# VH-VL binders against C2 domain-containing protein 3 (C2CD3): the designs that were tried, part 10

Target 1, 169 residues: C2 domain-containing protein 3 (C2CD3), of Homo sapiens (Human) (q4ac94r1171to1339)
Amino acid sequence: SSGLLDVGLRYRRSPRTAEGVLAARTVSISVQIIRACGLQAAAKALAEREPALQFSATVGVNASVTTHLSFLPQGEQRRTHPVACSFCPEFSHHVEFTCNLVTQHCSGEACFLAELLEFAEVIFAVYHENTKSASDIISIESCKEYLLGVVKVPTKELLIKRSGITGWY
Key: E = the ipSAE of ESMFold2; O = the ipSAE of ESMFold2 at other seeds; V2 = 0.75 times the mean of E and O plus 0.25 times the DockQ between their complexes.

## First folded at step 1 (VH-VL)

Design su10 (framework fv_sutimlimab)
Fold by ESMFold2-Fast, scan of step 1:
Structure su10 (fold): chain C 169 residues (1-169), chain A 121 residues (1-121), chain B 109 residues (1-109)
Amino acid sequence: as target 1 above (169 residues)
Amino acid sequence: EVQLVESGGGLVKPGGSLRLSCAASGFTFSTYAMSWVRQAPGKGLEWVATISGSGGSTYYLDSVKGRFTISRDNSKNTLYLQMNSLRAEDTALYYCAKEGSGSYLSEFDYWGQGTLVTVSS
Amino acid sequence: QIVLTQSPATLSLSPGERATMSCTASQSVSSYYLHWYQQKPGKAPKLWIYDASSRATGVPSRFSGSGSGTDYTLTISSLQPEDFATYYCQQYGSSPWYTFGQGTKLEIK
């Protein structure tokens, strides 16, 4: 209906010191993932192509969400704990990304964080983790993940809203 | 405490050259971008050039591109402005300014007292 | 390029009065890129308000900054003799990268 994820994004910077000269060269981008809802449709659509998901399409998915800032390396991405058997999982997840105020482009040139935020996105990927099989305990095969959806939230609003970005996406 | 001390200003003829220096102390020089901002007598402020903390990126006002070169020596905590092909309209008090520590480092939180450059007609 | 226009050019007031001056950008700018400087005759400018509303170190609480988009304001709630100076707004953005307004001169009536 109105979107899959209830999220919040905030820009945090430590206040300037009384001297103003040795203040931190970094900021925190705070990301909250409160909950997801309406995962029934995504699960049903996926089960049409993947028979292993028929159980989950009926009773609920084991959802987890990855958070990736588009201007940071993939190795900096974070993941929620999985929430078992739910179409409306509550994550209550909070992470902070420490970002340099001046960083390098892929070209190697220095770039202000504000310039990156103008065009960047926070990318949320919602996965189902099929962990119901007892055979996975004795198997050397990794548990298979299924992508349920992707939500992208532009970061440009962090430049114009001190309270941050909050809502369903 | 932060101190920025400019030097190198003086009287020069049109077409001449000057090199300005700014000695910095009281902060980790190499981590902050540095700028030159000028003010003609009785007029407002005009940004001239900025150099990144590492020295890898430089930015210039269009009217000085190709004539002025901003540089820094992080081992000596010193900022420079090499000014060539000087024109009468370059006459101004030249300030050394340090990038701030606000949200996006887009302000100048400390300024030197300035060094006067006079280009005689 | 983005042009900053300050008004009024000159503001003549007495100590104890409220001062209000504006800075208007030709295009929308983020409040995080809008700053104010105080400059007294014969002295270097001092950072006064940064990120549109944050007072710099040592700036009295009678000073406040506000605004967003194209319209920004600096207010002094009750003028003191030491407040008479020229105030400049400054933005960061596209070329020429750093732009200053022409200044508002606050003078004694």
Scores: ipSAE 0.000, ipTM 0.481, lowest interface PAE 17.8, mean pLDDT 79

Design su11 (framework fv_sutimlimab)
Fold by ESMFold2-Fast, scan of step 1:
Structure su11 (fold): chain C 169 residues (1-169), chain A 124 residues (1-124), chain B 109 residues (1-109)
Amino acid sequence: as target 1 above (169 residues)
Amino acid sequence: EVQLVESGGGLVKPGGSLRLSCAASGFTFSSYAMSWVRQAPGKGLEWVATIYSGGSSTYYLDSVKGRFTISRDNSKNTLYLQMNSLRAEDTALYYCARDRAYYDFWSGSGMDVWGQGTLVTVSS
Amino acid sequence: QIVLTQSPATLSLSPGERATMSCTASQSVSSSYLHWYQQKPGKAPKLWIYGASSRATGVPSRFSGSGSGTDYTLTISSLQPEDFATYYCQQYGSSPPFTFGQGTKLEIK
């Protein structure tokens, strides 16, 4: 396949009026994760090093995707709900990131969002989640996660393409 | 109060170099993206280059890429355009202009303050 | 690259008349990215209308801008002597290069 994730990125404009210009300090960056495909190959490769993945490499993974904008704090990361037992999960996931139009460097200089977006990227990390048994209420174990893949989408095209970015990555 | 004043224009032969300056006053220069726009005698306006507030990003008209360099010195409130390998087609009045910094760049801020221009003539 | 085409190239009118000039983009552009400038001979351009329809500070109410997509219009409801100038449309903020139209010269009949 040409890519692992079918995604979409868009931004929403600030108000245009003179009075609204100074009041509008933020913009929204919209991220859609439609589906993933080709996860069997990734699971099979991992199963060679991790015995716990052998069953999932055969029947399907419990996939979830995290979204991180490279210039935002890790705490603003988003995550899809997991899709059970599938190598081509459909997430139909949509989130928005609120970004300040102007920030400051540690040196005190103003830094515009457009300058950040020229060199930034949206980082998607695809995980397999080893879920504990739902019927065992006594079990106290954390979910074990395995990284299946990472997809990076440059944000530079959001400065160029008004309709946004859509496709397999 | 708010002013942009260009300087550095003159007569130069094809293949020559020239450096334009634009002195800004009356506003916080470091907060604004700045552009150079040219106008050939009797012709319309043509965008040449833009530099963002911190100097981190620069953009150029295709026909000047590799020959022109836009830069700024925020401590001196000055914008520059270094022009190398000049051609007859570069003959124009060169304006510096201020972007409306409080708009995001995609929204189209327009150029709200302009200098008077400095004439560059490239002829043999 | 988006090309802006202005028409007519020259408008010859008398004071008191209505002036209408257009700017056509080679492909759809956001109205937020379209601006108009007024330039008088020997002077720098002045931002006149921004975002297709918003008058810049000091611009008289007789000026109005409208349009969307590929078609934009600048209208002057009743020409005053000081309005005779060249008007340029500009696409700024969608992507470099930031393009100007070739201009419409408004001249006295």
Scores: ipSAE 0.000, ipTM 0.498, lowest interface PAE 11.8, mean pLDDT 80

Design su12 (framework fv_sutimlimab)
Fold by ESMFold2-Fast, scan of step 1:
Structure su12 (fold): chain C 169 residues (1-169), chain A 122 residues (1-122), chain B 109 residues (1-109)
Amino acid sequence: as target 1 above (169 residues)
Amino acid sequence: EVQLVESGGGLVKPGGSLRLSCAASGFTFGDYAMSWVRQAPGKGLEWVATISGSGGSTYYLDSVKGRFTISRDNSKNTLYLQMNSLRAEDTALYYCAKGHIAVAGTEYFDYWGQGTLVTVSS
Amino acid sequence: QIVLTQSPATLSLSPGERATMSCTASQSVSSSYLHWYQQKPGKAPKLWIYDASNRATGVPSRFSGSGSGTDYTLTISSLQPEDFATYYCQQYNNWPPYTFGQGTKLEIK
């Protein structure tokens, strides 16, 4: 089947910001992660790499998704909460990135966000979050996460389609 | 106007049980994750438990796991915390806190109730 | 779990002064997952700043949040009498659990 994530992206010059002056200088990039599906194949591949992991055919994985805009620092990424025990988790996750219309990320000089978006991507990383056993006493790591897959969605179409980008990726 | 009103707190002996309730109004209750956050007298905030809007996902602080159960009744706009095997260190003001989205793991708590005091003492 | 350490524990200032308080995380935290709450004595906490720098509804413009990585700051440009409270930072970067700092108590000098 095509794609693992049902996502939506919109490029909005929204007056939603409380400060009208800032609204004139910023744009909201809206990201929706509606659901993932077909995680059985990814879980099987993960289990082959990490034999200690066992996934029930009926139970599923504990999936979470990080959203990273390629032109922003990795520290600015967002994450969904994990959805337990599912190969087709429903996230209904919505976040907005407030971005300056003019930034210094291209060639060291100030450049417009529109120029940046021509070559940028929204990067979704899907993880399985392993839940600690009640028998565990103490651990240096709080919980362990395993990468299931990566989905990249180009932002170039956001400059052309005001209605945004939606679909399975 | 969002309102959260906690009740059910009181004095209980170690090993005892208590059930807290939080009555919610002013928003569509089932569309938001709900949490319990406690504060021991003179101390800071400590998250206890979270439940998703649908009630399908629950998460707990490790020290209360197996003793506390968070639940909700969306038809009554009410959140619950069943507390069993209570210990002196569970003594705290317990706040009902609203998430900003339906799914468990809401990033922050946008509204809080006034809290209900639970004292575990012999 | 991520431990949040707030400094100073107590900040004694007069109305009209500038207040600056910090929240330091034991591990790197995305600014999108660091939030601040205001709590007045005998009252419930209120969401004050979310995603490190966004003021919650009704929060005066004299409040500003900033920071990235492990170091975050809450600043009040000119203290008003109603600003004297305890401020808590909270992280969501590593969840569960949610963790809070121990609080910075802003008190009248």
Scores: ipSAE 0.000, ipTM 0.480, lowest interface PAE 17.4, mean pLDDT 80

Design su13 (framework fv_sutimlimab)
Fold by ESMFold2-Fast, scan of step 1:
Structure su13 (fold): chain C 169 residues (1-169), chain A 123 residues (1-123), chain B 109 residues (1-109)
Amino acid sequence: as target 1 above (169 residues)
Amino acid sequence: EVQLVESGGGLVKPGGSLRLSCAASGFTFSSYWMSWVRQAPGKGLEWVATISSGGSSTYYLDSVKGRFTISRDNSKNTLYLQMNSLRAEDTALYYCARDEYNWNYEGYYFDYWGQGTLVTVSS
Amino acid sequence: QIVLTQSPATLSLSPGERATMSCTASQSVSSRYLHWYQQKPGKAPKLWIYGASSRATGVPSRFSGSGSGTDYTLTISSLQPEDFATYYCQQYGSSPPYTFGQGTKLEIK
């Protein structure tokens, strides 16, 4: 079926405190990555390009998913733990991005988060992780990531739906 | 390996309609955002429309909004552009392009393009 | 919308010469979102440089991209016959429309 990732997105503005004069200056964008499915096709396509990964296609993949909000710096991205040997990994991963309600564009101009969310996306990249080392330093250097797929979920509906966005993408 | 093949272009009168198709092969079509980019004869490139991997989110150039509809059928690995109320200024070669996000470089770009299909809107 | 202006419109040079062309944005653009495409007559565009400075697969080392903010440059250190083409810059950020420059045609003198 269509859809690679079962995800959930929710936007929650911190409520004004009883003593507060202004609404909170930050919002929480909650991202859930529940599971991936149907990774057989992606693994097969990857193995055709990367002969060294032929065996991964028959025994499943070691999948991890990175989450990136398109308007935030790369350093703000999050990654799930890898799930070994599965074409239908269950991540049950939950992260929150705390964003300022009013932020500065790279040009130095102030802009509202609502303006960014109108055109922004949550980007999920699904990788196969192939590592051959157990030490911290060597594991990082020997860790090779192979892209299985990319899912982009627009954030504009987060401005409208209090219940958030859920489903397969 | 990766191939995008457009079809459906032709000669049509102003106010007419046309549906373009793009047949994708060599990759997992359902995992990629897809776009249509056009090029008028002797002119530069102009982005027209983009659709999300699952088909639920669409984006359009303002001048085509309300007239063009981008859609996809992931079971057939096919991207579509339904063009209604065509105008002379819509005359162009229409390219199907795959949207890629490079995680290491934190950006989006069109990594593969089809050969294009010509749409001519003339009285 | 962000407007990209390329200069010069046409660049006439001989093989072996250095080519330099620019792309100027109407407002600041992240270098991550600025790309260059090469298009030869009768052919589809091909991704050439992405993220302002990274060469796409198969692009010769004589091509280099640079820039940040509003000003970006594509340079070819020593032109080869196969390099004569039209080059387009593009910004593809989080906000549509995803705009292209009008192109720089690199032609043989």
Scores: ipSAE 0.000, ipTM 0.478, lowest interface PAE 16.5, mean pLDDT 80

## First folded at step 3 (VH-VL)

Design a01 (from su04 with light chain R30S S32D G51D T54S; framework fv_sutimlimab; at its last look DockQ between E and O 0.72; V2 from the best seeds 0.00; counts 0 for: pae E 5.0 > 2)
Fold by ESMFold2, look of step 4:
Structure a01 (fold): chain C 169 residues (1-169), chain A 122 residues (1-122), chain B 109 residues (1-109)
Amino acid sequence: as target 1 above (169 residues)
Amino acid sequence: EVQLVESGGGLVKPGGSLRLSCAASGFTFSNYAMSWVRQAPGKGLEWVATISGSGGSTYYLDSVKGRFTISRDNSKNTLYLQMNSLRAEDTALYYCAKDLDYGGNSEWFDPWGQGTLVTVSS
Amino acid sequence: QIVLTQSPATLSLSPGERATMSCTASQSVSSDYLHWYQQKPGKAPKLWIYDASSRATGVPSRFSGSGSGTDYTLTISSLQPEDFATYYCQQYNNWPPLTFGQGTKLEIK
């Protein structure tokens, strides 16, 4: 029916030195977007509402994945390059979100990163993406993307499994 | 001066209950996860339970799940361990320990309290 | 769960000698999450070595920690009378549960 996304997440302390010169008050949330599978069902469901997708739903989609860490601003969202014409794309993509151990909520209140991670999630959105304009004559913005699915992975396990978490979602 | 002072230990019969307390001072209590670690007489150290700084997350040793409840009151700087359905193998000195530092990189137990003795026997 | 096995269980030595004790994990542990505690009779444990090799505040330079992966070692270059205690390794790498080794008792010969 909807498909699966193979991802890895890791909580990583910033590098430290023996003299403490690079001791940091930051951590990194490493996200690996490895691959997806089973995207045809989602593509076919979209094609029922969008006839322009009928060919892609039959032969393969141009899949890309956005990654959003729920407590970071929208500008921190990251995206893979599209993988052309596949229902089982291999992304092999890695992103890092550098986070302060103490951060400020949009309301101005100070928050500890660990408190945010207890209830936060990494949100993956899988899109079918057109990479070319439909017409060059009338500069029409014809680059469309179509949402195939959303995967949410809770982040609280990162605080207790320092070797990371990985798997199909 | 950081201090952790446990209390509430004693002698109970199997199936009984006790409530341990740990009074904390000398640091910002809510910035730290807190843990209970026990040591049976003549034996090594065994982690029992951990609670997050806010109290929103709790974690337990499998053998105590459903019987023990860790909690905290950040307004009183106090950590608790409610122990129900006590068994002979729960006999130990129970330590309170300052755990994960939310404002830093420490992920170890430092400092520990003096411990409070729980004896479960017929 | 990660099981930590310490060897030897008891180490009997004289002041001035070199002490070496080991902690072996059932699966790999990042050194950033492997710690050592010292415990003297009737006292609470004290953090002694953190991140496998870093000495806690007040720990003499004769103590050194090393290791990676599954094998970790605590060494005391020249034993002093105050070093006779039980030493525990502990991992914070994967939990629950947080786990300790069973301890190495370092005692005077």
Scores: ipSAE 0.170, ipTM 0.697, lowest interface PAE 5.0, mean pLDDT 84
Fold by ESMFold2 at other seeds, look of step 4:
Structure a01 (fold): chain C 169 residues (1-169), chain A 122 residues (1-122), chain B 109 residues (1-109)
Amino acid sequence: as target 1 above (169 residues)
Amino acid sequence: EVQLVESGGGLVKPGGSLRLSCAASGFTFSNYAMSWVRQAPGKGLEWVATISGSGGSTYYLDSVKGRFTISRDNSKNTLYLQMNSLRAEDTALYYCAKDLDYGGNSEWFDPWGQGTLVTVSS
Amino acid sequence: QIVLTQSPATLSLSPGERATMSCTASQSVSSDYLHWYQQKPGKAPKLWIYDASSRATGVPSRFSGSGSGTDYTLTISSLQPEDFATYYCQQYNNWPPLTFGQGTKLEIK
């Protein structure tokens, strides 16, 4: 594959009481979105089918990254601020997803967070945000964002590496 | 009171097989991961295997992968360890331990059973 | 994987004395995942200290755990006869495998 995203994930439980139980029945999945590279190759590949990307594939993309846990509603996703005109943006972005240890399935059955994490993913989507020019002010195309790539990182390893995982994906 | 009672140990020749059982009571069995930990005579503790509360995930010490199989029957509150291709170095007292609490996220072994002895010798 | 090395291997002391033993990890371990167990001869291990410093139910206040990163310590302020046992540290931070120290045997002088 082409294009890489440097991220870190960490499982963080709430503090325990004197009796050794969690003070809150929640944990945080901490996500750090550090930087990306290789975006010119991704932009050029997409520009073969998206003429609006032709200029940006040459000079730099306005990159942003969304982050979503696969078992949470899409409305829980988070987004970095865009980094203008770069093929190797630095995001240095931190987000936390607060999760209950016991949750409700859509079927109505109670489910432990650990069961969800066995098969879940953190989904990162990298976008280029188009900017308007004088000739494109009225065009709906100048208001669009374009998907450059998607990275999925399984959460199963957080069940066994509680200090976290990090790396390029 | 939480109780864990192991059984199924015994004397076996190298290359032989045994199946260990651990009968659990006094807690909601399926809410907990379960583990086997062994102790060779006069030696320290060595983790062997862990199984998730549902049974969907299993983890093994490298030296026992492919030879040992951890399993559970949540309807009978019983944990198992199938031990095949036994070696002399598998000789140990095998403990059953209550592990990770999915509802409370407790990440330690508490309590332990009293163990069942496996002896592998010719 | 994380190797836990305990020292001393044997600690010979009299009742009333202060005992100190260490557990050193080959890689950093979060204190939230470093635990201690007590084992008496012929008996199963018992959870003694969890999260590096928290006493399990029924553990006397003379026991204290401390440390972070790679260096952890278990201290008994004034030894009682029932405290003579083997103590194991254990990490739940990075697995498989879950690992134990080799143990410190605390024996009567």
Scores: ipSAE 0.399, ipTM 0.779, lowest interface PAE 3.3, mean pLDDT 87
Fold by ESMFold2-Fast, scan of step 3:
Structure a01 (fold): chain C 169 residues (1-169), chain A 122 residues (1-122), chain B 109 residues (1-109)
Amino acid sequence: as target 1 above (169 residues)
Amino acid sequence: EVQLVESGGGLVKPGGSLRLSCAASGFTFSNYAMSWVRQAPGKGLEWVATISGSGGSTYYLDSVKGRFTISRDNSKNTLYLQMNSLRAEDTALYYCAKDLDYGGNSEWFDPWGQGTLVTVSS
Amino acid sequence: QIVLTQSPATLSLSPGERATMSCTASQSVSSDYLHWYQQKPGKAPKLWIYDASSRATGVPSRFSGSGSGTDYTLTISSLQPEDFATYYCQQYNNWPPLTFGQGTKLEIK
């Protein structure tokens, strides 16, 4: 298999009422992060620039993954719990993003979620986190996390595969 | 009322070309995906192509991919199907249909036009 | 692709009788993405039942749809003369291609 992350995505709309209208004008975008693999190669590459990562590149990284929808503010991102000392961590992590079907822009025009999804992506960032003792004595807040990789998954398929999409990215 | 009127069908020889049009009225055209569905004489319904509301995404039946091009002009409320390299098996009544509602997220065909006949023969 | 198989191909009945026809999918389809269309000879299809069980505007209460997963049914409790037509099921769950069943022709005995 190729790719860094084994993920699943699904688009869910609200049910319709007896009158034939949606019960709520929202969509749930479900994101599952199953596992990551191949993190040793990423860690070794990063360790060439970061001496503090030499040991982790040999024995295992403390990986966590952030999920960001490209059309939402960065403050809406989610993060998995870190999985300690592993090059192939299993996260079994599930999150849902509730999005309005129609949003009005500040200029007054309507913006449709389905239209945004045709060109949007889910952005996954995989990080290694420092141990507490290393952070306390030599690291400042900004040096606590090290980016191992970024995976981008287009959301266009969510509109045509309503049962969901899964795979390595 | 929502109306769809197809035109452009006719008799062509194998290898020929036709351009179908569908004139839409009674709704905000750009808020809906649009589709072409065909029906061979005495046979069932077969989906041919879909275009997104903006025109940014297009989808095709495998047997027409590379030969047919779906397009739309939102300023004229018109859907098109350019058909090249026509084959005998393309003979059918071609319907346009109002498809996915971006605002209400309905995923069905309603309404359908009355269809335009395309005959590909000798 | 998802293949939809309808049965029977032809159903011959008299006014007043109950009609039942089925649509079977080659893989699971959410009921939210299974629809039925009615087509009379020489006319365009009309949306008849959407989301497996919801009647479209103007569809009489004698029509009902049901089902989930791979098995769906359209029932007419007491046939009227205007109900004789061909009925097609359609899925919007996974595509392209969008697919229809081959149709069930309801004809007068």
Scores: ipSAE 0.608, ipTM 0.826, lowest interface PAE 1.5, mean pLDDT 88
ESMFold2 (binder alone), look of step 4: mean pLDDT 90; pTM 0.923

Design a02 (from su04 with heavy chain S52Y G53S S54G G56S S57Y, light chain R30S N93D; framework fv_sutimlimab)
Fold by ESMFold2-Fast, scan of step 3:
Structure a02 (fold): chain C 169 residues (1-169), chain A 122 residues (1-122), chain B 109 residues (1-109)
Amino acid sequence: as target 1 above (169 residues)
Amino acid sequence: EVQLVESGGGLVKPGGSLRLSCAASGFTFSNYAMSWVRQAPGKGLEWVATIYSGGSYTYYLDSVKGRFTISRDNSKNTLYLQMNSLRAEDTALYYCAKDLDYGGNSEWFDPWGQGTLVTVSS
Amino acid sequence: QIVLTQSPATLSLSPGERATMSCTASQSVSSSYLHWYQQKPGKAPKLWIYGASTRATGVPSRFSGSGSGTDYTLTISSLQPEDFATYYCQQYDNWPPLTFGQGTKLEIK
């Protein structure tokens, strides 16, 4: 209903050496996916749209979540391991994205990460992963995913709340 | 070497306007956010406004929103604070400070200018 | 808004003594974004300690900063005459607004 994912986001710079110098000109954007909840409504809506999808309402869904930073290529996307048979799966998933603070200056204007974060989002896609049964013939297409929902968390406050952003989205 | 010099302060009546300037030298001005911090006579430090390197992103103390405008001219290495509808409680020494490094080296104020005094009285 | 409260407001000591002053935040602040500034009368503030514990360039080793969460401390192991000043803590973690403590004035006893 109101929020699907309990997440945490943090913006952290490279640590300093004993001499006070940055170890790297990069930052870490930490993403934590603690749990999803309330997937009953999303699963019901999906079942109404996808007649071929069969699952027991009492068993739950096999949920996984992808994390995509809107200013990074799709290839930098991360994914949780699936959590079986639950409408409130706990992922306890943590990933870090290493981002350059500044792009090259030589052929044009500098592109600063801080400016990108003002308009960017962390995009979470929640999927149900269909599994093959023990009685089914083995097929390379037996594993299929179905979108349950999309959660977008703005990154603009990462620079403002450097201790992080946490909560349900 | 790195230097910030404020100017434009003075005595003004309530409801009046002033424009403060901060001339920067000794560093690549456009690679840093810049801030204004004020200090009322005998009182502590109070952050007023911050502007990001490109000039498009600005942040303000709530009590000055709509009255003060922070801006910058990177071609002149100069930071500005346009102060309108001034009130007695705006009386303070106004400091210009070098702020956030987009290269990631700092998110603190270093250095500070010497300040320019703004006095709002009848 | 994070409120920073410094204690004591005034600290009266003699050269050679140890000075300890505190900065307490109304909400948790990452130590990476808690800084201290030194200000002498008639002068601009100077960055003194950044990231709770790292001394700025030129700051003597007798100064040390520590703390995490809501409680931060600045200590001077053996006061020198040039150390008498007002010290402000500042947070850069949750803003706007950026906030400063009210200052601890270190004065000669």
Scores: ipSAE 0.132, ipTM 0.652, lowest interface PAE 5.4, mean pLDDT 84

